# VHH binders against Methanogenesis regulatory histidine kinase FilI (filI): the designs that were tried, part 13

Target 1, 167 residues: Methanogenesis regulatory histidine kinase FilI (filI), of Methanothrix harundinacea (e5kk10r474to640)
Amino acid sequence: RDRLLSASAAASYSLLVNYDIDQIIIDVLQLLGEAVEADRAYIFENQTVDGEVLMSQRYEWTKGEVEPQINNPVLQSLPYHPDSSTFYEIISRGRPYVGLVKDLPESERAYLAPQGIVSILIVPIFVEDRLWGFIGFDDCHRERFWSNGEISVLQVAAGSIGGAFIR
Below, E stands for the ipSAE of ESMFold2; O stands for the ipSAE of OpenDDE; V2 stands for 0.75 times the mean of E and O plus 0.25 times the DockQ between their complexes.

## First folded at step 4 (VHH)

Design p8 (framework vhh_sonelokimab_d1)
Fold by ESMFold2-Fast, scan of step 4:
Structure p8 (fold): chain B 167 residues (1-167), chain A 121 residues (1-121)
Amino acid sequence: as target 1 above (167 residues)
Amino acid sequence: DVQLVESGGGLVQPGGSLRLSCAASGFTFSDYAVGWFRQAPGKEREFIGAISGSGGYTYYAVSEKGRFTISRDNSKNTLYLQMNSLRPEDTAVYYCAAHLYYKSSYDYDYWGQGTLVTVSS
């Protein structure tokens, strides 16, 4: 946990002192992803089109052993409803979404299982009072539940990321 | 109108067994992880264990792993706690709770009103 606290502090500092987030965000994702021993760390951004909220993957860091998803067209303009109704309900309330992919609703399993994800952690990113998107972490090897301590630290990091987008 | 209603509590002798039930209504039970907590007089609420929405994963607190078994029946919207080899220290009000997370008590969305278990001679 000291490693994750240190990584979160370094990430927050980088977001505060660097104006151009695009130049540092992959390094931030690597810092956090390595600290929690994830196989992927990524950010999705929400866009509203014709009254529908769609999510698109914008940034990704991966370990070399897992297939990158940044060029997966299924993960661009993906609707929350009906494809992620339970997921949206949780994260739009400001709660992290965590679980084993095998135990998630079929609507979520359909697009998560093909990515080789075994365990997932999603932390919402808010800009002011809006759900801007989320930061996610995948474990493609182990069935695990993320500790409350890990999630609390990652929520602080998500807040720092949201703060960087609001400026 | 969301409800979780515990039942099956009562007086039991040391070394005895007891099975608690928690009946859920007003939400899609199979979408939620559900668990058991207890609170003894003068102590903090403590986590006993939880079971995933599908029933595919069950997690127990270390202290209770050998004596307590959690199960669920999604067709009946019911959560169970089988308690064996009960001790006076197990005397507490037992609560069921529902959430998609396996987290601290504050992370649970819905809570029952509790059922009292007394382990005494």
Scores: ipSAE 0.000, ipTM 0.177, lowest interface PAE 12.6, mean pLDDT 81

Design p9 (framework vhh_vobarilizumab_d1)
Fold by ESMFold2-Fast, scan of step 4:
Structure p9 (fold): chain B 167 residues (1-167), chain A 119 residues (1-119)
Amino acid sequence: as target 1 above (167 residues)
Amino acid sequence: EVQLVESGGGLVQPGGSLRLSCAASGFTFSSYAMAWYRQAPGKGRELVAGISSGGYTSYADSVKGRFTISRDNAKNTLYLQMNSLRPEDTAVYYCAARYYKSSYTFDYWGQGTLVTVSS
């Protein structure tokens, strides 16, 4: 917890004082990912095409021994399936999406399970009250439950990331 | 030097088929995600299809069921099989390669190959 609070504060301050987010975002993801002992930390950006919301992975940090997903084009322009509208509805209301991949709907398991994800935490990113995208954390080794304390700290970090994307 | 060279474009009638190829050199092809993008005159560049180093594929809704992306790592070549072509598929098609540390953009791009679908 103490480590995560310190990492979140450092990450948020870096985002506040640096206008070129592309120069610092991977370091920010590493700080947060290491503090929560995740195997991956990443950011997806939403785009709307002909009235449909699509998500694309934009940034990623990985802890050495897991396969990176930033080079996986299946994770570009990925639609929020009708069955995964629950995922969209949860995060669009500003709530985190958490769980064990084995317990998630088939539509979500289809693209998450091949990545070797065991436990997942998704925190939405808002820009000017619009769902811009999300930050995600994967554990590829352990079934784990993310504490309310961890989630709260990461929600603050997500707000700082959203603030940086306005610039 | 990294190079991506597209080929296989041309003029085809609506309902016809074409197969595009992208010959890659100068990098470890099997470690890179590959994609096909297209750009029509006056339009932005859009993702058509992608394939990861691990073989996962993705398609734009407009081409799903009609186009098939594939790769041959032994030949360092990316393919796009295009079936049931429509006039709106007319564009310059670009091959792109991305390593896992890239953010949002692809590291390498080809020069493009023109596909024209018309009577």
Scores: ipSAE 0.000, ipTM 0.146, lowest interface PAE 15.3, mean pLDDT 81

Design t1 (framework vhh_lunsekimig_d3)
Fold by ESMFold2-Fast, scan of step 4:
Structure t1 (fold): chain B 167 residues (1-167), chain A 120 residues (1-120)
Amino acid sequence: as target 1 above (167 residues)
Amino acid sequence: EVQLVESGGGVVQPGGSLRLSCAASGFAFSSYWLYWYRQAAGIERELIASIKSGGSTNYVDSVKGRFTISRDNSENTMYLQMNSLRAEDTGLYYCARLSYGYRSTPYDYWGQGTLVTVSS
């Protein structure tokens, strides 16, 4: 936790003093991902097309030999599947989405399982009162649950990221 | 680390054939879309053909019916079979694994290119 608090503070400071988020966001993802011992840390951005909210992966950091997903076309303009999943409902209300991929709905497992993800944590990013997108963390090796303390720190980091997208 | 290595280029007469290969390593090959690009002297690089993870293909009109893109997931290799070659097909041919990110593409991977010359 102490390492995560330090990483979150460093990430927030970097986002505050750097106006070009593209220059620093991968380093921010690395700081947070390493602090929580994740195999991937990434950011998805929402877009509205013909009245439908779609998500697309924009940034990614990966640990070691874990295969990057930034080139995966399935993760571009991907629908939330609100008729078969509570994912959008949960994150649009400002709540984290957490779990073991094996226990998630088929609509989510279809794109998460091929990535080798075992445990996932998604934290929404708001720009003012709008759901801008989310930051995600994957564990590809172990079944784990994310502590309330870890989630709280990552929610603060997500707020700092949202603040940087405003600026 | 991701690597793409092209081979199979050469000099051929109009109407001839060549098969290009792209050997890939360092990633889950079967899960990714892959691309062939061409660059002629003094002209910007253009997309020639693509192959999706599921095997479906797309071609630029100028090569449609003459070129065939394929993949062998067991060998981590992508191919471009080039038939009925024309002088206009001369150029450097690159294989690529590209990012779809709208803000930054630091994860684009390109091969070194292989030269195809069609001349009589």
Scores: ipSAE 0.006, ipTM 0.207, lowest interface PAE 9.7, mean pLDDT 84

Design t2 (framework vhh_lunsekimig_d3)
Fold by ESMFold2-Fast, scan of step 4:
Structure t2 (fold): chain B 167 residues (1-167), chain A 120 residues (1-120)
Amino acid sequence: as target 1 above (167 residues)
Amino acid sequence: EVQLVESGGGVVQPGGSLRLSCAASGFTFSSYWLYWYRQAAGIERELIASIRSGGETNYVDSVKGRFTISRDNSENTMYLQMNSLRAEDTGLYYCARLTYGYSKTPYDYWGQGTLVTVSS
């Protein structure tokens, strides 16, 4: 608990004092990912192309020997799945998306299960009132439910990340 | 300790075949993208083929249809089946575990290389 609070404070401070987010964001993801004992921590950015919202993985940190997804072409310019109204609806309202991958709808499992993800936590990133993207955390080994305390701290961190993207 | 060890190189006549092997240790083999690179004398290393953990493959145009990359996750081994070999296929062949993009992963790992010579 103290570890996550300390990591979140360190991450928020780093984001506040540095203008080049590309230089520090991977270290921020490592700090947060290690504190919650995740196997991956990553950021997806949304872009609108011809009226369609597409998501792309932009930053990633991985622990140990899990396969990095930064080179996965399926995770670049990916539209929010038509049957994934639940995922988009939840995060667009500022709520975390969380669960065991085996218990998620087939539309979500189709993209997540091939990545070896067992438990997932997605926290939206807003820049002012716009859904900019999201930060995600994967556990590839354990069935785990993320605590309300962990989620709340990570939501604060996501807000700090959003604030840094407007610099 | 991550290790990649290539084998299977040798001398072969044009039109012949060779199968290269890359034996891996020190990591969860099934979880990683893996690559074959080639380096001819005096030329920079060229990506020849790649294979993702899920089995998706990619090839450079010069070898497409002639070379086949595969993996055996139970044996922690990656293969490159080379058919219809040409003189220009001569070089050192390296297996690699690499990362691209904005990421913090283990450093790039390379084997020591295995020599393939295509000559009469």
Scores: ipSAE 0.000, ipTM 0.178, lowest interface PAE 13.2, mean pLDDT 80

Design t3 (framework vhh_vobarilizumab_d1)
Fold by ESMFold2-Fast, scan of step 4:
Structure t3 (fold): chain B 167 residues (1-167), chain A 117 residues (1-117)
Amino acid sequence: as target 1 above (167 residues)
Amino acid sequence: EVQLVESGGGLVQPGGSLRLSCAASGFTFSSYWMAWYRQAPGKGRELVAGIKSGGSTSYADSVKGRFTISRDNAKNTLYLQMNSLRPEDTAVYYCARFSYSRPYDYWGQGTLVTVSS
């Protein structure tokens, strides 16, 4: 609890005092990822192309034992599959998306299971009233459920990240 | 100097096949993840298929079962075998190299594929 609050405070301060997000974002992801004991922490950015919302992985921190996904071409310009998935519906309402990968819809499992993800937490990032993208956390070793306290702190951190993308 | 040169595009009838090639030079080809992207008129770039340095592959749902990505590390060449082509596959196809810090670090000039009767 105290560790995550301290990590979130440090991350928010770094985002506030550094105008170039590319210089500090990996350190921010590491602070948050280590505090929640995740194997990966990452950011996806949305782009709208011909009326379709596509997601692309932009930033990633990984724990040393875990395969990085930043070079995975499947995770670039990936559609949300709104006809077969509630993922976009949930995060576009500002709600976290959490669960065990084995229990997720096939559209999500198809790209998440090959990454070795066991448990996932996704927190949306808004810039003003628009869903800009999301921050995600993977556990590749254990089935876990994320506490309401952890989620709340990470939602505050996601807001700080969204604020940095405005500047 | 990094170079990616695509070839093999052309006009083909629906149900036909084409094989695209990408000749790579100026880097250690075997060490990089490679991908094929496409861009139809008026649309953004769409990932079609990817291949890791170790050879494992991934495909967009729209082409899964019809397209096969492969690589020949001895020839520094990336391939896309396209079977059962459909009019909606009409696009400019691009070879791309991925890097850890920037997934879109190098692109080829593209090769046009037109599927029409």
Scores: ipSAE 0.000, ipTM 0.126, lowest interface PAE 17.3, mean pLDDT 82

Design t4 (framework vhh_surovatamig_d1)
Fold by ESMFold2-Fast, scan of step 4:
Structure t4 (fold): chain B 167 residues (1-167), chain A 120 residues (1-120)
Amino acid sequence: as target 1 above (167 residues)
Amino acid sequence: EVQLVESGGGLVQPGGSLRLSCAASGFTFSSYWMSWVRQAPGKGLEWVATIKQDGSEKDYVDSVKGRFTISRDNAKKSLYLQMNSLRAEDTAVYYCARLYSGRYPYFDYRGQGTLVTVSS
């Protein structure tokens, strides 16, 4: 708990004092990912094309021995609708999306299970009043419960990341 | 649009039994994990029991294991909680809740609640 609070504070400070987010974002993901003992930490950015909202993975940190997903073409320009409509509805309202991959809808399991993900935590990132994207954390080894305390701290960190993307 | 309506609460003596029901409408009931949560006077919300979409998996808080049974009828769009061997500590408003995030106790809707009072 104290470790995650310290990591979140360090991440927020780095985001506040650095001009170029691209230079520090992987370090921020590593700080947060290690603090929650995740196997991956990543950021997806939304883009709207012809009225359709698409998600694309932009940044990734991985712990050893899990396969990086940054070069997975399935995770580029991926539409939310119709296969991830429930996911979109939840995160667009500012709520975290959390669960065991085996308990998620079949259409979502189709792209999550091949990545080796067992437990997932997604926290939305807002820039002003717009859903900019999200930060995610994967556990590829254990079925785990993500505590309300962990989620709350990571929601604060997501807010700091959103603030940095405005600049 | 989403509605959850609980019924079956009331006054019961210690050691007694009650069966709570929840009628769901406005969503595809069979697609969601469902839960019972409760709030005792002056306390916060406490998760009680959870059931998977098809009824194949059930989880309970330790204090009710062996006494309470959660079940569902997807054809009737109904959720149930059979409560046996009731204790004074079970006194609470009981809410039917829809889980939005797998089996974890994060819900996006709950009903108006039904009061259960266990006293002599």
Scores: ipSAE 0.072, ipTM 0.475, lowest interface PAE 4.9, mean pLDDT 88

Design t5 (framework vhh_7ocj_1)
Fold by ESMFold2-Fast, scan of step 4:
Structure t5 (fold): chain B 167 residues (1-167), chain A 118 residues (1-118)
Amino acid sequence: as target 1 above (167 residues)
Amino acid sequence: QVQLVESGGGLVQAGGSLRLSCAASGFTFSDYWMGWYRQAPGKQRELVAAINSGGSTRYGDFVKGRFTISRGNAKNTVYLQMNSLSVEDTAVYYCAALRYGYEPYDYWGQGTQVTVSS
C-alpha cells in the first residue's frame, strides 16, 4: 500500500510539472506498474468514428520478459463489443474492470487471452466527464485478485492522468 | 503448416521505391489482419502498416503518405508499396498475420532486407 501510494504521488508530481505528457508517460506507467507488480501497464485512447467508440493502445510499459503489445495492430481502432459488453458498461460508469481472464465473457477473452494475460485490472480515464480511455495493468503469470486499496490508489492516478490530458 | 514468405526487398537509393509482397499459406487468410513490421539492428520491432480483411488500414506516423498497404484475398497475398525511401527506412521487414481468439501467437515471416543508400 505504502509503496503504491509513494509511486502514485511521484507519478502525479511528474504529470503536474511536465507539460509534454508524451515525454513522461512511460515513466509514469513504469512507476505504477512496478508498484503493483504488473507485467504490463498501458493506456488506451478512445476515438469516435461514425458514432462508434473505438479504442487504441497509445502507451505501454512492459517488464521486459513479457511480449509488448504496443505494435499489435489488432489493438488499434478496436470496437468495444457490438452488444452491451460488461467491459464497456462497467468502465463507462467510472468503475474498474477487474478479474481473471478465464472468468471473463467470451467477447472479452477473444482479444485478451491472445496477449497472454492471466489477471487484468482496467481503470477508466475521464476528461471533463467524458470517458477518454483507460489505463490497464496485466499479470501474465499469476491468478491474482487486485485489492480495493490498490484499485483506489490507481483510480486516483488515473484521475491525475486525465487531468494532464485536459491541458 | 503456416507460412508467410516475403519478397521484393533489396538495395535502393534514397528517393526510390520498392514493393514488398508476402505470400500466406496454411490458414484462412481472410480471417486475419495482415501487417508489415520492421526492425533495424539494436532496435525494437515496430509496426509499419496493417490491413484487415475489409481493407481498413493503420500506418506508423513515420511512413504515412509514403507507404501503402494492400491485400489480395483471392491470392492470399499482402503488399507494401514503399515510395520516397530514406536511409532511415533501412531495416528487415517482416510480414505478420494476427487474429482474435484463443491462439496467443502471431504468425511471422522470416523477413526481407531493405537497404536504402544515400
Scores: ipSAE 0.000, ipTM 0.091, lowest interface PAE 18.0, mean pLDDT 81

Design t6 (framework vhh_7ubx_2)
Fold by ESMFold2-Fast, scan of step 4:
Structure t6 (fold): chain B 167 residues (1-167), chain A 118 residues (1-118)
Amino acid sequence: as target 1 above (167 residues)
Amino acid sequence: QVQLVESGGGLVQPGGSLRLSCAASGFTFSSYWMTWVRQAPGKGPEWIATIKSGGDTMRDDSTKGRFTISRDNAKNTLYLQMTSLKPEDTALYYCARVYGSHYLPDYRGPGTQVTVSS
């Protein structure tokens, strides 16, 4: 618990003193990912194309032998499905999305299960009350419960990341 | 209006048993996963167990041999059966609703106090 609080503080400070986010964001993801013992930590950015909001993976850190998803074409320009997905409903209200992949709706399992994800935590990133994207954490080997304390610290980190993208 | 009200807490001796109840109203209880969480003074919240809408359960390893979560959808009631209680089980116990398949609770009750003391 103290490790995550220390990692979050270090990440927030790095984001504050370095104006080139591309230079430090992977180190930030590594700090947070290691502190929560995740196998992946990543950031998706929203883009609007022809009136539709699409999500694309922009940054990724991976631990050890876990396959990187940064080059997975399925995770580029992926549409939100607000009429059939609990994911959009939850994160658009500013709530974290947490679960075991095996228990998620089929719409989410279709693209998460092939990535080897067992447990997932998604924290939305807002920029001036707009859903900019999200930061995610994957556990690829353990079914786990993400504590409210862990989630609260990661929500603060997500806010710092959003602030850095405003510049 | 979503409401969750816990009952059944109290003072119990080590080795004793206690059954907690959570009465739910204001939503379609049978469609939601439900969870029990506890919090001791000066400590963070500790997850105990979750029961899915279909009845399958997930339990914390440290308590799963002594605690059993169950539900009665006809009565809109969630239960936690606690056996072989220990002093370290002393905490405020609250029930919470879980939306969909995620494990983060969105509404919780005010809690019921369990004190395990000789």
Scores: ipSAE 0.000, ipTM 0.175, lowest interface PAE 13.1, mean pLDDT 82

Design t7 (framework vhh_sonelokimab_d1)
Fold by ESMFold2-Fast, scan of step 4:
Structure t7 (fold): chain B 167 residues (1-167), chain A 123 residues (1-123)
Amino acid sequence: as target 1 above (167 residues)
Amino acid sequence: DVQLVESGGGLVQPGGSLRLSCAASGFTFSSYWVGWFRQAPGKEREFIGAISKSGGSTYYAVSEKGRFTISRDNSKNTLYLQMNSLRPEDTAVYYCAALYRGSYPYRSEYDYWGQGTLVTVSS
């Protein structure tokens, strides 16, 4: 917990005082990802096309020799309905989405399981009052539960990221 | 007078190792993401990997992760690529490149490119 609090504070401060987001966001993802001992930390950005909300992976950090997903075409312009309306409903209301991939619907498992994901945590990112996208964390080795303390700290970090994207 | 100059290429036997260097001048090196690309004869240019301006984050192409290591020395304005367990299919011209701004370094167009250095892996 102490590591994550320190990492979150450092990340939030970095986002507040640096105007070049593209140069610092990967370092921010590394700080947070390492602090929670995740195998990946990433950001997806939403785009609305003809009334449909599509998500695309925009930034990624990976731990050690874990396979990156930034070049996975399945993770570009992906509709929320393949991974159930429940996911969108949860994060669009500002709530975190957590789970074990094995327990998710088959439609979600179809694209998450090939990435080697065992446990997933998604925290929504809001820009003003709009769902801009989300920050995600993967554990590819362990069935784990993300504590309320970890989630709360990461929600603060997500807010800082959202604040940085508006300036 | 921005320059990126690659060096360290040459002929190496299969299973061998090489360390490539990229010397930067004419810009604030420490403010840029820098990375390595390669282009084999008759093929498209491919991404190998990139390193953040602080050196804190590294990105690798899946096929090269584990054999190749990227590092940088901001005090010397130099980028490195350590290549181990080289194979004939690693034969290519290797380019270093620098990126100041983009959506993400591995998917963005790079601002500055070197001339390239030839690596030949052959018996």
Scores: ipSAE 0.000, ipTM 0.164, lowest interface PAE 14.7, mean pLDDT 82

Design t8 (framework vhh_lunsekimig_d3)
Fold by ESMFold2-Fast, scan of step 4:
Order: structure tokens, then sequence, then C-alpha cells
Structure t8 (fold): chain B 167 residues (1-167), chain A 119 residues (1-119)
């Protein structure tokens, strides 16, 4: 009944004992995604180009028949546009971003709604004191909110992921 | 020092209404997601409602259509309007600011306010 806590512990251990993150990160995403009953789990990395922070999807796990987004060109070098500044403002301060896609601003719905996302949870990943990127979870079937317990456990997991990227 | 203080709890009959308040101090004028949690005796705390400073709200299914979360950013106060109360709504109601700073969870909880729905 502590499925997510057990999954998070296993993910953290895997990240600790494996130095090549590319070999284990999809398994980590699957472990966490299955534990929260998500349809997708993914990681975006931030890059700074000419002073502008851009996000790009780097890793993805998808459940069953859900369409993968890893090859979606819209999700590469995507700016945190001023019209979606609430998203960047929230995660850059270390806060989770939670919402129903239908309720989000048009600038965010434009790239999220075509992915079939109904409910989204984003947890920021920090490397040292810098926002490195984020881990995200999609529900493509149900409107739901994500419990504080789920969010807290996933924030610890995001910290472990950030720690692995330092290495 | 950041503090959250709940008020407005009490005893009410089924079908009645209560308005809970959560007063925040030590906060900057920056927007935050704010949360209402509920805990019944012997049961784990559950998130029942959340609100972003821009007005976005989220509710658990059991309270959707009956409860309304709102906030006044100028007063740093959050509210929970509770209508059509049921016996199963009885519990301690907590307000919270949940965030993550660097690698460390950073959250603040109030002390809770008791809501009793009883005939």
Amino acid sequence: as target 1 above (167 residues)
Amino acid sequence: EVQLVESGGGVVQPGGSLRLSCAASGFTFSPYWLYWYRQAAGIERELIASIYSGGKTNYVDSVKGRFTISRDNSENTMYLQMNSLRAEDTGLYYCARISYKSYTPWDYWGQGTLVTVSS
C-alpha cells in the first residue's frame, strides 16, 4: 500500500549504484510512473541559449498503447514563454506544478492538449541550487489531483535524479 | 518566520455550511499554490482542495460542487467555503504551503481547525 514509497526507494538505490544514468533512467521512470498509475513519465532538461532558458524532453516511459512524445519536435528547445511564465515561476522556485490541461493557459494547452493529457504533475529537478529540469507525469484518461503524499515522495525521487546528474 | 493559522471550524448539522480561513504570515507577495487537507481520526491526511494565486483550483471528487476554495492575495488569506456538509466531512482541516527548495521539501502546515458535522 506503500507502493510509491517502495518504488521511490528502489529508484533512489538504482540511481545511487549505477553511474551511467542513461542505462537505468527509463527503468526508474517506469517504476515511478507505474506506482502513481500514470500513462507517461518523462524528464525534460533545461538548456540556456543566448540567455534564454529552453526545455527539451530527454527521457520517456509510456504505458501500453499511449502515444510516445519523445520524437515530438515541439517538445525540443521549447522556451518558457512569458505567456506560460506561471509554469516557470512555479518550478524555478522549487514547487510542483499540478493541473488539468483543460484549465491551463492557451499557451500551455497548445502543446499539451495534442498529447492527449488530461491531468499533469511536474516536479522540478535541481542540480545543486540550479533548476536542471523536471520530471513529469501524465494521466491521459482521468481528471485527478495528485496527493501531497505522492508529490512529496516524487520530490525526494527528483532529488535523487538530480544527484545522479551531478555525477 | 512563516506561519499558517486556520480558523472557522465548529459544530454544524448535516446540510449546513462553514467557512474556513487560513491566514498566512511571513510570506512574500510572490504567488504560491496553497492547499487544504483533511484528517479524520485514525485516517491519513488527504488533500481536498488546492488553489494557485492566479485562481486555478483543484478538488477531490468527494467535495467537488460542495466546497469552494478561494484566496485574497492582498491579505495573504485563503478560504474554504463548505456547503451541504455531511457526517463524513468531520475531521481536522489543515492549510498548507507545499514547495520544494533545491533538493529539500519545504512545506508549512497550520495547526488545524476541527469541523464536526453532527445532528
Scores: ipSAE 0.000, ipTM 0.120, lowest interface PAE 16.2, mean pLDDT 80

## First folded at step 7 (VHH; framework vhh_sonelokimab_d1)

Design d1 (from c6 with S99D T103V; at its last look DockQ between E and O 0.61; V2 from the best seeds 0.00; counts 0 for: pae E 8.4 > 2)
Fold by ESMFold2, look of step 7:
Structure d1 (fold): chain B 167 residues (1-167), chain A 121 residues (1-121)
Amino acid sequence: as target 1 above (167 residues)
Amino acid sequence: DVQLVESGGGLVQPGGSLRLSCAASGFTFSRYAVGWFRQAPGKEREFIGAISGSGGSTYYAVSEKGRFTISRDNSKNTLYLQMNSLRPEDTAVYYCAADYYWVDSYDYDYWGQGTLVTVSS
């Protein structure tokens, strides 16, 4: 809505004018997470080790009582498991990954359900035409429909975040 | 290889009811969200609603105010649309669609060919 558009614009401006990218990203996650009424917002960064793409959580914002995952070692150097999960294929092609955890394949539910996630939205982040990582949003309370409008605005915000990492 | 085939369309009098069916094949139906869309003459295709892969969650476009009910039977790979209290403005081609994810996007993975519903004034 209007609030999400305003939050995305403010996030993009902050990313353009500030030089301390680590703190700015945390502020951006809070701004976006509050605008979509998520319980967590986070960024994972990819790395390639021996030809395998791994993901690691680098930034997180949590709402109130929600258990933080930023210090969870299981979420560092985590493989995508492309043989048993389509997650990597989906986001590497630029598509959002969206759904109710209960409807997802077991391979994906095994990582998401223990974190208390009920609904998830993931938007890929590209830097110089490569999949750098992704930004994600958890709803830990409700089975939730993520509207096309929300997804589109967050895709724009992900582009701004990717642009900031080039700088 | 993927097919979505709608049926149950036809002529109906105002105030009447119809039940549309959509038979799915060529993919694991229970893993996909499925939904209904319609396109009236001269208008853009519009989203009616969707139901999650498990059937545990449904979403309806606000304009329908409870006249339409979406359901699915995963044992029969079939999606249904129950339409009650039909009005002439409900005349449209009705499409079923399937997407791996739970969204109101018009870019669903798979689409049916449509079934015509005519509500004669």
Scores: ipSAE 0.012, ipTM 0.408, lowest interface PAE 8.4, mean pLDDT 82
Fold by OpenDDE, look of step 7:
Structure d1 (fold): chain B 167 residues (1-167), chain A 121 residues (1-121)
Amino acid sequence: as target 1 above (167 residues)
Amino acid sequence: DVQLVESGGGLVQPGGSLRLSCAASGFTFSRYAVGWFRQAPGKEREFIGAISGSGGSTYYAVSEKGRFTISRDNSKNTLYLQMNSLRPEDTAVYYCAADYYWVDSYDYDYWGQGTLVTVSS
């Protein structure tokens, strides 16, 4: 998929040369989201509060046909445990989280189904070997399976995003 | 201890059919997507297909679509691979794998020891 490779390269370049990280992240989400034909692309950041790891949506892009979730309060300071413990375990090990929502455990469906997500791909973002958060791609109308190649490209992009947050 | 044990491999003639089984134990089978891989001598391991935990969804490699069918019986903790119209190039060790989520040829959580399938006249 040449489009995705080009998008990833462009994203990586933008992250290196631009200092407005917030705008660049949104641009990167659009670039990657369009490249993989997602309905939404987003970034969640992890925070530890009182010993508990919470995830909060910080950035979002939508192609316009899907309702944005950036203002959804449920997606702020959302604990991984206990409902998304397996999800946390997977991404904390650097693995992608990918699948059809209908096939996921009930505890995870409870959060994803209300968002209208049919197919989901999550790639963890690491900063200096710490799980910083993750980047996600939602398809809200099609059942799809992402290839290893696509996932690998997005993992590289996720790495670039993580690097940008260090600077 | 987690175990995946493949069975059903053997020698079959070209054009023949074979059904492989994978018996799982030591984990909640129905919570895991399970799939089949194969590795021919001197070649890389390749993805064949997988089935979701509930059995409601299947995914196949493009090259194998139509000839191979994957199914599962969660009451028996067993995964199946029905192979039809077998060809000599299908000769390989076939592996069962389990993962919490769908990814072809990625790092699955659990792997079987494999079962050899030989297609030859």
Scores: ipSAE 0.018, ipTM 0.368, lowest interface PAE 4.6, mean pLDDT 88
ESMFold2 (binder alone), look of step 7: mean pLDDT 82; pTM 0.843

